# Designs tried in a protein design chat: miniprotein binders against q6w4x9r395to579. Part 246

Target 1, 185 residues: q6w4x9r395to579
Amino acid sequence: GHCSLEGGSFVTTFDARPYRFHGTCTYILLQSPQLPEDGALMAVYDKSGVSHSETSLVAVVYLSRQDKIVISQDEVVTNNGEAKWLPYKTRNITVFRQTSTHLQMATSFGLELVVQLRPIFQAYVTVGPQFRGQTRGLCGNFNGDTTDDFTTSMGIAEGTASLFVDSWRAGNCPAALERETDPCS
Key: E = the ipSAE of ESMFold2; O = the ipSAE of OpenDDE; V2 = 0.75 times the mean of E and O plus 0.25 times the DockQ between their complexes.

## First folded at step 22 (miniprotein)

Design gh2 (at its last read DockQ between E and O 0.95; V2 from the best seeds 0.86)
Fold by ESMFold2, look of step 22:
Structure gh2 (fold): chain B 185 residues (1-185), chain A 91 residues (1-91)
Amino acid sequence: as target 1 above (185 residues)
Amino acid sequence: SELEEIAKTIMEAVKDLLYAVQENDEEAIKRAIERLEEAAKRAEEAGFEKVAEGVERVIEAVRNGEEDPWIYLMVRWLEWYLEEAMRRAKE
């Protein structure tokens, strides 16, 4: 399955459902029992444009009991806060420079992350078939049905991207906007 | 049902805990943890062991002073365990 985070805060889920949001937070992108040590993939969004409401992806984080791997827009890779030279390997994770503009995180547990650093910071998530029906987060539930891809963390199907995205916040953050011209009250 | 009452108690206490952590209100943190410990005991005694474990992981994350992403991830796991338990109870 494939999930993408592209410029303009566009997301395409594992079930190919596209949506857009603007928020300033860390969000759970992928949560699954298939990830070891309570692992999750997270996406960090921050303000990016001339509009107060426009946001974009600034980092991707793989977080577990053992690792906190951060791949940031400034091209620095850390694990548990310590900068790492590439290629960087643990027992089950390898991070390496795929090209001058792309980094890759490969794992032994069926997760692959490709990060485009330039010209726009973007991320592409690939998971193996063992993840089918066993994912939650911004990338959706990978069940082949786009009508429930906006399922919140408590299992409620929402009709709007912003309510769905807000349920996946990994911090105390302002509510997301679906468009840049709809400022908060 | 007993599961629905346990879930309501847990989620209300989690909400209070997260707010207390945000406000750095140590007394409110203590009160929310006490409520969660009692709810975890109820869940364990009622046979909802994954729910009890999920509650304990949220408490551990807060007591260890973990960063918000980890604390919230533990809450998202607890929410998943609760949703699964409620789904199975309806079947």
Scores: ipSAE 0.779, ipTM 0.883, lowest interface PAE 0.7, mean pLDDT 88
Fold by OpenDDE base, fold request of step 23:
Structure gh2 (fold): chain B 185 residues (1-185), chain A 91 residues (1-91)
Amino acid sequence: as target 1 above (185 residues)
Amino acid sequence: SELEEIAKTIMEAVKDLLYAVQENDEEAIKRAIERLEEAAKRAEEAGFEKVAEGVERVIEAVRNGEEDPWIYLMVRWLEWYLEEAMRRAKE
């Protein structure tokens, strides 16, 4: 399964459903029992301009009981608030520079993350087949059906992205907006 | 159903708890936790052990002063367990 965060506010789920939203919060991209130690992958969005439509991805976070690994748009990598030099290794996670413009987080449990640093901060999430039907969050449920990807954290199917996205927030933030804007904004 | 009633109680208490945490209202936090503890007991007695565990994880996260992302993640796990229990009950 492949999930992408592109253009600042564009998401493509594991089931290949595309959608857009504008929010300024931390959101859960991937929740799954396949992630050890209650792990989850999260995305941090912030304002990039003055209008509500000017939002962008500013960081990706892997959070578990043991680690809080943050990859930020300024190329800083931290774990539990401490800056780390690359390549950085934990028990089952490695963060390293893939190219001059890309960082990669590799894991021993079937999760891969590639972060494009420039010209736009973007993220690409890959999960193994063992995750099929066992994922929730903004990346969807990875069950081969695009029509049920907008299922809220309480299992309610939504027709629009706004309520779906808000249900996966990981903080007290303003409501997300669903707008069709320039993919490069 | 019993599960639906428990779920309603839990989610209302969680809502109150999250609000209290954001407002840094210690007394309100305490009250919400007490309600959740009671709900967890009911869930356990009714045979919904994972739900009870989920509630305890939320309480623990708040008591330990964890950051928002972790607290909310624990809430999402609780929601997961509730949703699964409710789905199974309909089968």
Scores: ipSAE 0.897, ipTM 0.948, lowest interface PAE 0.4, mean pLDDT 95
ESMFold2 (binder alone), look of step 22: mean pLDDT 81; pTM 0.775
OpenDDE base, look of step 22: ipSAE 0.882; ipTM 0.944
ESMFold2, fold request of step 23: ipSAE 0.760, 0.766, 0.775; ipTM 0.877, 0.878, 0.884
ESMFold2 (binder alone), fold request of step 23: mean pLDDT 82, 81, 81; pTM 0.792, 0.774, 0.775
OpenDDE base, fold request of step 23: ipSAE 0.885, 0.884; ipTM 0.946, 0.945
ESMFold2, last read: ipSAE 0.767, 0.735, 0.743; ipTM 0.876, 0.856, 0.866
ESMFold2 (binder alone), last read: mean pLDDT 81, 82, 82; pTM 0.779, 0.789, 0.785
OpenDDE base, last read: ipSAE 0.886, 0.888, 0.884; ipTM 0.946, 0.946, 0.946

Design gh3 (at its last look DockQ between E and O 0.92; V2 from the best seeds 0.84)
Fold by OpenDDE base, look of step 22:
Structure gh3 (fold): chain B 185 residues (1-185), chain A 91 residues (1-91)
Amino acid sequence: as target 1 above (185 residues)
Amino acid sequence: SELEEIAKTILEAVKDLLYAVQENDEEAIKRAIERLEEAAKRAEEAGFEKVAEGVERVIEAVRNGDEDPWIYLMVRWLEWYLEEAMRRAKE
């Protein structure tokens, strides 16, 4: 399964459903029992302009009982704000520079993350087949059906992205908006 | 149903807890946790062990002073367990 976060506020789910939203919060991209130590992948969105419709991805966070890895445009931070030199390796996670503009997080448990740092901060999530039907979050449920990807954290199918996205927030944040915005957001 | 009532109670208490945490209201936090503990007990007695576990994990996250993303993640797990329980109950 491949999930992408592109163009500032565009998401394509594991089931290849594209959508967009505007929010300024941390959201759960991937929750799954297949991730060890209650792990989850999250995305941080922030304002990129003056209007509420100008938002963009600013960081990706892997969070578990054992690890906290924050990948932003400028740095990789672990363990409550400690900057790490690359490559950074834990027991089952390795973060390293793939190219001059791309970082990669490789894991032993079937999760891969590629982050494009410039010119646009974008993220690409890949999960193994063992994750099929066992994922939740903004990346969807990886069950081969695009029509049910907007299922909220409570299992309610939503017709729009805003309520779906809000259900996966990982903090106290304003409601996400689903509005037409400029191509830069 | 019993599960629906338990779920309602849990979700309301979680909402209150999260609000209390954001406001840094220690007394409100304690009250919400007490309600959750009671709900967890009720869930366990009704045979929904995973739901009870989920509640406890939320409580633990708050008691440990964990950051919001972790707390909310625990809430999402609880929601997962509730949803699964409800799904199974309908089968």
Scores: ipSAE 0.874, ipTM 0.939, lowest interface PAE 0.5, mean pLDDT 93
Fold by ESMFold2, look of step 22:
Structure gh3 (fold): chain B 185 residues (1-185), chain A 91 residues (1-91)
Amino acid sequence: as target 1 above (185 residues)
Amino acid sequence: SELEEIAKTILEAVKDLLYAVQENDEEAIKRAIERLEEAAKRAEEAGFEKVAEGVERVIEAVRNGDEDPWIYLMVRWLEWYLEEAMRRAKE
């Protein structure tokens, strides 16, 4: 399954459902029992430097009981707050420079992350087939059905991206009603 | 049902806990944790062991002073366990 975070705030889910949102928060992209140590992949969004109403991806975070790996748009990789030289390895994760413009995080548990650093900070998430029906978050539930990809953290299928995205916040951040623009609404 | 009552208590207490953490309100945090501890005990006694474990992990995250992403992730796991328990109860 493939999930992408492109452009400003465009997302395509594991079931190929596209949407856009505006938000300045950390969000859960992917939560799954297939990730060890209660792991999750998260995305950090902030305002774009050229527009008040646009938001864009500024970091991707892999978080578990053991690790907090942050890949930032400033091209810095940290684990638990300490900057790391690449290639960087833990027991089951390797982060390395794929090309001059792309970083890759490979894992032994079926998660792969490719981060495009330039010209625009973007992310591409790939999960193995063992994740089918076993995911939640902004990347959807990977069940082969696009109609319920907007499932909230409480299992409610929403009709709008904003309500769905707000339910996946991982911090105290402004709610969707405080957004200035939404090109889909 | 008993599960629905436990779930309602847990979700209300979690909402209060997250707000109390946001406000750095130590007394409200303590009260919300006490409610969650009682709900976890009810969940264990009723046979909902993963729900009880999920509650305990949320409490642990708050007591350890963990950052918001970890606290919220533990809440999302608890919510998932609650949904699974309610789904299985209908079978």
Scores: ipSAE 0.766, ipTM 0.872, lowest interface PAE 0.7, mean pLDDT 87
ESMFold2 (binder alone), look of step 22: mean pLDDT 78; pTM 0.739

Design gh4 (at its last read DockQ between E and O 0.97; V2 from the best seeds 0.87)
Fold by OpenDDE base, fold request of step 23:
Structure gh4 (fold): chain B 185 residues (1-185), chain A 91 residues (1-91)
Amino acid sequence: as target 1 above (185 residues)
Amino acid sequence: SELEEIAETIMEAVEDLLYAVQENDEEAIKRAIERLEEAAKRAEEAGFEKVAEGVERVIEAVRNGEEDPWIYLMVRWLEWYLEEAMRRAKE
């Protein structure tokens, strides 16, 4: 399964459903029992301009009981608030520079993350087949059906992205907006 | 059903708890936790052990002063357990 965060506010789920949203919060991209130690992958969005439509991805976070690994748009990598030099290795996670413009987080449990730093901060999430039907969050449920990807954290199917996205927030933030705007915004 | 009643009680208390945490209202936090503890006991007695565990994880996260992303993640796990229990009950 491949999930992408592109253009600042564009998401493509594991089931290949595309959608857009504008929000300024931390959101859960991937929740799954296949992630050890109650792990989850999260995305941090912030304002990039003055309008509500000017939002962008500013960081990706892997959070577990043991680690809080943050990859930020300024190329800083931290774990539990401490800056780390690359390549950085934990028990089952490695963060390293893939190219001059890309960082990669590799894991021993079937999760891969590639972060494009320039010209736009973007993220690409890959999960193994063992995750099929066992994922929730903004990346969807990876069950081969695009029509149920907008299922809220409480299991309610939504027709639009706004309520779906808000249900996966990981903080007290304003409501997300669903707007078709410039893909580069 | 019993599960539906428990779920409603839990989710209301969770909402109150999250609000209290954001407002830094210690007394409100304590009250919400007490309600959740009671609900967890009820869930356990009714045979919904994973739900009870989920509630306990939320309480623990708040008591330990964890950051929002972790607290909310624990809430999402609780929601996961509730949703699965509800789904199984309909089968």
Scores: ipSAE 0.897, ipTM 0.950, lowest interface PAE 0.4, mean pLDDT 95
Fold by ESMFold2, last read:
Formats: structure tokens, C-alpha cells, sequence
Structure gh4 (fold): chain B 185 residues (1-185), chain A 91 residues (1-91)
């Protein structure tokens, strides 16, 4: 399954549903019992443009009981607040420079994250088939049906991306904004 | 139903707890935790073990002084357990 964060503000879910939003917050991208130690993948968005309502992706975070790995647009990788040289390894995670412009986080538990640092900060999430029907967050529920990919943290299918995105906040944050682009299912 | 009442109580207390943590309001945090502890006991006695465990993890995260992303993640796990319990009750 593939989920992408592109163009600063665009998301394509594991079920290929595209949407766009603007918000200044940390959001849960992927929550799943398939991730060890209560793990989750999160995305950090912040203001990016001349317009005060424009935001873009500035960091991706892998968080568990053991680790808080932050890959940020300033090209610094930290774990639990400490900067790390690449390649960086834990018992089940390896972060390394894939190319001059891309970093990769590879894991033993079926999650792969590729981060494009330049020319624009983008992220590509890949999960193995064991994750089918067992994900929640901004990347959707991975059930093969795009009609319920906007399912909130309370299990309610919403008709707008902004309500869905707001439910996945991982902090106290302003409400997200939706921009019409390519409406989908 | 009893499950709906427990879920409503839990989510109201969680909302108050998150606000209290944001405001660094120690007394409000204590009050919200007490309500959550009571709700966890009700959930456990009613047979909703995962819900009770989810509530306890939220309490633990706040008591340990964890950062917002971890606290909110524990809340999202609790919400998932509540949703699962409600789905099973429908079936």
C-alpha cells in the first residue's frame, strides 16, 4: 500500500484517494497495530507561502514507546531530540541517505518511508500487505474502498477533507482548511 | 446503552483533560483523571477491557508528563478501541 505527501499540501491515501488541506499542526498519518511499541507515523505542517492560509509539510515523525525519530526539512534527523549522523540504526529501524536528495527509513515491521528533501519536502509511505484494513490516519484505512477514506478518529465518515484532517490532530491546533482541487469519490 | 454512556463519559473527560493539559491547570487535570479512573473501572466491570486499558494509557501519558504527540496518540488508540467496541455491539 502507498500513501504520498506531495506538493506541500497534497495527500494520496493507501486507497488512492487524493485530497488537499492546509493546517498548522502535527497530524497522525498512520496508526496501526502492525507497528511495534504503539508506533505511529506523523506529519508536521507549518506556514509556507505568502498567504497566511498556505501550509506545507515540514517534517515526518515516527513515534513509539522507544523512539521519536524526526526527519525535518532542514535535513536534520533526530531521535528522542538528539541529532543523528546517517546511517542511523536501531534494532528494527534504519535511516539512511538513499540519494543526494532522498532519505529512507527502512524497518523490519513492514513500514518504509522515503523523504524527498529537495527541491520540495515530500514523503512517500509504503506498507506491506499485513497492514490491509488495519490502518487509520491521514493515509486512510487501506480497505480498498475510497468512499470511507475520510473516516475520523471516532469512526465517522466525513464528506470534507478538513473535518477528517482535524480529527487526526496530535496537538492543540487551529482548524484545517480545504482547497478544492481534484475531488475524489 | 451502558457502552454508549461509558463512551460519552470517557470522551467528555478526555476533552477536559486535553484542555487542562494545554492550560497547565493542575486541579483540572486531577479532576479529569478522577473521572477517567471512574470510567475505566466501569468499562472493566462491564467487560470492555481494551477500553479500560486505553483509558489507563491516556492517564499514564499525562502523569508521566509526556509531550502532546504521545498523549494524543494514546487518545487516538482509546478512540479506536471505543469504535471497535461499538461496532461489535451493533453486530
Amino acid sequence: as target 1 above (185 residues)
Amino acid sequence: SELEEIAETIMEAVEDLLYAVQENDEEAIKRAIERLEEAAKRAEEAGFEKVAEGVERVIEAVRNGEEDPWIYLMVRWLEWYLEEAMRRAKE
Scores: ipSAE 0.784, ipTM 0.886, lowest interface PAE 0.7, mean pLDDT 87
ESMFold2, look of step 22: ipSAE 0.777; ipTM 0.880
ESMFold2 (binder alone), look of step 22: mean pLDDT 81; pTM 0.781
OpenDDE base, look of step 22: ipSAE 0.881; ipTM 0.946
ESMFold2, fold request of step 23: ipSAE 0.775, 0.765, 0.777; ipTM 0.883, 0.874, 0.882
ESMFold2 (binder alone), fold request of step 23: mean pLDDT 82, 82, 82; pTM 0.792, 0.791, 0.790
OpenDDE base, fold request of step 23: ipSAE 0.887, 0.887; ipTM 0.947, 0.947
ESMFold2, last read: ipSAE 0.780, 0.774; ipTM 0.884, 0.880
ESMFold2 (binder alone), last read: mean pLDDT 82, 82, 82; pTM 0.792, 0.789, 0.790
OpenDDE base, last read: ipSAE 0.886, 0.890, 0.885; ipTM 0.947, 0.948, 0.947

Design gh5 (at its last look DockQ between E and O 0.92; V2 from the best seeds 0.83)
Fold by ESMFold2, look of step 22:
Structure gh5 (fold): chain B 185 residues (1-185), chain A 91 residues (1-91)
Amino acid sequence: as target 1 above (185 residues)
Amino acid sequence: SELEEIAETILEAVEDLLYAVQENDEEAIKRAIERLEEAAKRAEEAGFEKVAEGVERVIEAVRNGDEDPWIYLMVRWLEWYLEEAMRRAKE
């Protein structure tokens, strides 16, 4: 299964459902019992460009009871707040520079993350087939049906991306928008 | 049902807890935790062990002063356990 976070705040779910949102928050991308130690993958979005409503991806976080690996837009990789030289390895996770512009996080539990650092910070999530039907978050539920990919944290299927995205906040944050707004016109 | 009452109590208390943490309101945090502790005991006695464990993990995260991403992740796990318990009860 493949989930992507691309420029313009576009997301494509594991079931190939595309959507766009603008929000300033940390969001749960992927939560699954297939990840060890209550693990989850999270995305951090912040303001971008000249428009106050437009946001873009600024970091990806892998969080579990053991690890908090942050890959940020400023190209610094940390684990539990400590900056790490690449390649960086734990028992189950290896983070390394794939190219001058791409980092990769490879794991033993079927999760792969590729982060494009330049020219635009983007992320590409790949999970093995054992994750089918066992994911929640911004990347959807991986059940082969795009009509319920906007399932909230309480199991409610929403019709709009912003309501779905807001349910996956990992912090107290402003409501997300589906479209850029300009209050001046 | 008893499960629906337990779930309603838990979800209301979690919402209050998250708001209280956001506002740094220590008395409101204490009140929300007390309600969650009671609800966890009800869940355990009713046989919903995963729900009770999920509640305790949320309480622990708040008491430890963990960062929002971890606290919210524990809440999302608790919500998953609640949904699964309710789904099983309807089967």
Scores: ipSAE 0.769, ipTM 0.875, lowest interface PAE 0.7, mean pLDDT 87
Fold by OpenDDE base, look of step 22:
Structure gh5 (fold): chain B 185 residues (1-185), chain A 91 residues (1-91)
Amino acid sequence: as target 1 above (185 residues)
Amino acid sequence: SELEEIAETILEAVEDLLYAVQENDEEAIKRAIERLEEAAKRAEEAGFEKVAEGVERVIEAVRNGDEDPWIYLMVRWLEWYLEEAMRRAKE
């Protein structure tokens, strides 16, 4: 399964459903029992302009009981704010520079993350087949059906992205908007 | 149903807890946790062990002073357990 976060505010789910939203919060991209230690992959969005419709991805966060890895445009931070030199290795996670503009997080448990740092901060999530039907979050449920990707954290199918996205927030944040206004977001 | 009632109670208490945490209202936090603990007990007695576990994880996250992303993640796990329980109950 491949999930992408592109163009500032565009998401393509594991089931290849594309959608757009504008939010300024941390959201769960991937929650799964296949991730060890209650792990989850999250995305941080922030304002990229003056209007509420100008938002963009600014960081990706892997969070578990054992690890906290924050990948932003400028740095990789672990262990509650400690900047790390690359490559960074834990027991089952490695973060390293793939190219001059790309970082990669490789894992032993079937999760791969590629982050494009410039010119646009973008992220690409890959999960193994063992994750099929066992994922939740903005990347969807990886069950081969695009029509149910907007299922909220409470299992309610939504017709629009805004309520779906809001259900996966990981903090107290304003409601997400679904607007087609800013091409930069 | 019993599960629906438990779920409603849990979700309401979770919302109260999250609000209390954001406001740094220690007394409100304690009250919400007490409500959750009671709900967890009820869930366990009704045979929904995973739901009870989920509640405890949320409580633990708050008691440990964990950051928001982790707290909310625990809430999302709890929601998953509730969803699964509801699904099974319909089968």
Scores: ipSAE 0.846, ipTM 0.929, lowest interface PAE 0.5, mean pLDDT 93
ESMFold2 (binder alone), look of step 22: mean pLDDT 81; pTM 0.778

Design gh6 (at its last look DockQ between E and O 0.93; V2 from the best seeds 0.85)
Fold by ESMFold2, look of step 22:
Structure gh6 (fold): chain B 185 residues (1-185), chain A 91 residues (1-91)
Amino acid sequence: as target 1 above (185 residues)
Amino acid sequence: SELEEIAKTIMEAVKDLLYAVQENDEEAIKRAIERLEEAAKRAEEAGFEKVAEGVERVIEAVRNGDEDPWIYLMVRWLEWYLEEAMRRAKE
């Protein structure tokens, strides 16, 4: 399954549902029992561009009981707050420079993350088939049905991206704004 | 049902706990944790062990002084366990 974070605020879910939002927060992209140590993948969005209401992706975080790996737009990779030289390897995770503009986090548990650093900070999440029906977060539930991809953290399917995104906040943050609505999503 | 009453108590106490943490209100944190501990006991006695575990993980994250991303992730796990328990009870 593939989930993408493009143009700073555009998201396409594992079930291919596109949406856009604007918010300044850390959000849960992917929560799943398939990730070890209560792991989750998170996205950090902050203000961007010439309009202070516009936001873009500034970091991707893999967080578990043992690790907090941050890949940020300033090209610095940290684990638990300490900067790391690449390639960086733990028992189950390797972070390395794939190309001059792309970093990759490969794992032994079926999660792959590719981060484009330039010209625009973007992220591409790939999960193996063992994740089918076993995900929650901004990347959706991976069940083959786009009509319930806007499922909140309480299990309620919403009709708008902003309500769905707000439920996946991982901090005390302002409510997200929806700059564009997609009635076909 | 008993599960619905437990879930309501848990989510109200979690909301109060998160607000108390935001405000650094130690007495409010203590009161919210006491409510959560009682609800976790009720959940365990009623056979909802994952719900009880989820509540304890939220409490632990707050007591450890963990950062918001971790605290909120533990809340999202608790919400998932509650939803699964309610789904199972209706099927």
Scores: ipSAE 0.774, ipTM 0.880, lowest interface PAE 0.7, mean pLDDT 86
Fold by OpenDDE base, look of step 22:
Structure gh6 (fold): chain B 185 residues (1-185), chain A 91 residues (1-91)
Amino acid sequence: as target 1 above (185 residues)
Amino acid sequence: SELEEIAKTIMEAVKDLLYAVQENDEEAIKRAIERLEEAAKRAEEAGFEKVAEGVERVIEAVRNGDEDPWIYLMVRWLEWYLEEAMRRAKE
């Protein structure tokens, strides 16, 4: 399964459903029992302009009982603000520079993350087949059906992205918006 | 149903807890936790052990002073367990 976060506020789910939203919060991209130590992949969005509709991805966070890895445009940070030199290794996670513009997080448990740092901060999530039907979050449920990707954290199917996205927030944040905005946002 | 009632109680208490945490209202936090503990017990007695576990994990996250992303993640797990329980109940 491949999930992408592109163009500032565009998401393509594991089931290949594209959508967009505007929010300024941390959201769960991937929750799954297949991730060890209650792990989850999260995305941080922030304002990129003066209007509420101008938002963009600013960081990706892997969070578990054992690890906290923050990949932002500027650096890789762990343990609540400690910058790490690359490659950074834990027991089952490695973060390293893939190219001059791309970082990669490789894991032993079937999760891969590629982050494009420039010119646009973008992220690409890949999960193994063992994750099929066992994922939740903004990346969807990886069950081959695009029509149910907007299922909220409580299992309610939504017709629009805003309520779906809000259900996966990982903090106290304003409601997400689904508006046509600048393609750069 | 019993599960639906339990779920409602839990989620209302979670909402209150999260609000209390954001406001740093220790007394409100304690009250919400007490309500959650009672709800967890009720869930366990009704045979929804995973739901009870989920509640306890949320409580633990708050008691440990964990950051918001972790607390909310625990809430999402609780929601997962509730949703699964409800799904099974309909089968």
Scores: ipSAE 0.878, ipTM 0.942, lowest interface PAE 0.5, mean pLDDT 93
ESMFold2 (binder alone), look of step 22: mean pLDDT 81; pTM 0.783

Design gh7 (at its last look DockQ between E and O 0.90; V2 from the best seeds 0.84)
Fold by ESMFold2, look of step 22:
Structure gh7 (fold): chain B 185 residues (1-185), chain A 91 residues (1-91)
Amino acid sequence: as target 1 above (185 residues)
Amino acid sequence: SELEEIAETIMEAVEDLLYAVQENDEEAIKRAIERLEEAAKRAEEAGFEKVAEGVERVIEAVRNGDEDPWIYLMVRWLEWYLEEAMRRAKE
């Protein structure tokens, strides 16, 4: 399964449903019992440019009982607040620089994250088939059906990306703004 | 149903707790935790052990002074456990 976070706050879910939103918050990107220690991926969005409706991805966070790995647009990688030299390895996770513009986080539990640092900070999430039907968050539920990809944290299917995204906030933040993935559509 | 009543009580108390933490209102935090402790005991007695465990994890995160992302993640796990319990009850 593949989920992408691209410039302009565009998201494509594991079930290939594209959407766009504008918000300034930390959001749960992927939550799953397949991740150890109550793990989740989170995405941090913040204001970009002069318009309040323009936001972009500024960091990706892997958070569990043991780790808080932050990969930020300033190219610093931290674990639990401590800056790390790359390659960085724990028992289950390796973070390394693939190229001058890309970092990769590889894991033993079927999660892979590739982060493009330049020219625009973007993220690409890959999960193994064991995650099918066992995910929640901005990347959707990975059940092969796009009609319920906008399922909120309370288990309610919504018809708009804005309500869906707001339900996945991991902090006290303003409501997100919704836009379709193709502004010409 | 009893499960629906427990879930409603829990989520109302969680909402109050998150607001109290946001406002740094120590008295409101204490009141919300007391409600959650009662709800966790009620869930445990009714046989919803995973829900009770989820409530305790939220309380622990707040008591430890954990950062907001972790607190909210514990809430999202609790929501998942509640949704699963309700789905299984319909089977």
Scores: ipSAE 0.754, ipTM 0.869, lowest interface PAE 0.8, mean pLDDT 85
Fold by OpenDDE base, look of step 22:
Structure gh7 (fold): chain B 185 residues (1-185), chain A 91 residues (1-91)
Amino acid sequence: as target 1 above (185 residues)
Amino acid sequence: SELEEIAETIMEAVEDLLYAVQENDEEAIKRAIERLEEAAKRAEEAGFEKVAEGVERVIEAVRNGDEDPWIYLMVRWLEWYLEEAMRRAKE
């Protein structure tokens, strides 16, 4: 399964459903029992302009009981805000520079993350087949059906992205908006 | 149903807890936790062990002073367990 976060506020789910939203919060991209130590992949969105509709991805976070890895445009931060030199290795996670503009997080448990740092901060999530039907979050449920990707954390199917996205927030944040705005957002 | 009632009780208490945490209201936090503990017990007695576990994990995250993303993640796991329980109940 491949999930992408592109163009500031565009998401394509594991089931290849594209959508966009505008929010300024941390959201769960991937929750799954296949991730060890209650792990989850999250995305941090922030304002990229003066209007509420101008938002963009600013960081990706892997969070578990054992690890906290924050990948932003400028640095990789782990644990208690300590910047790390690359490559950074844990027991089952490695973060390294793939290219001059791309970082990669490789894992032993079937999760791969590629982050494009410039010119646009973008992220690409890949999960193994063992994750099929066992994922939730903004990347969807990886069950081959695009029509149910907007299922909230409580299992309610939504017709639009806003309520779906809000249900996966990982903090106290304003409601997400689904508006056609600046293509750069 | 019993599960639906338990779920409603849990989620209301969770909302109260999260609000209390954001406001740094210790007394409100304690009250919400007490309500959750009672709800967890009820869930366990009704045979929804995973739901009870989920509640306890949320409580633990708050008691430990964990960051918001972790607390909310625990809430999402609780929601996962609730949703699964409800799904099974319909089968």
Scores: ipSAE 0.879, ipTM 0.944, lowest interface PAE 0.5, mean pLDDT 94
ESMFold2 (binder alone), look of step 22: mean pLDDT 81; pTM 0.777

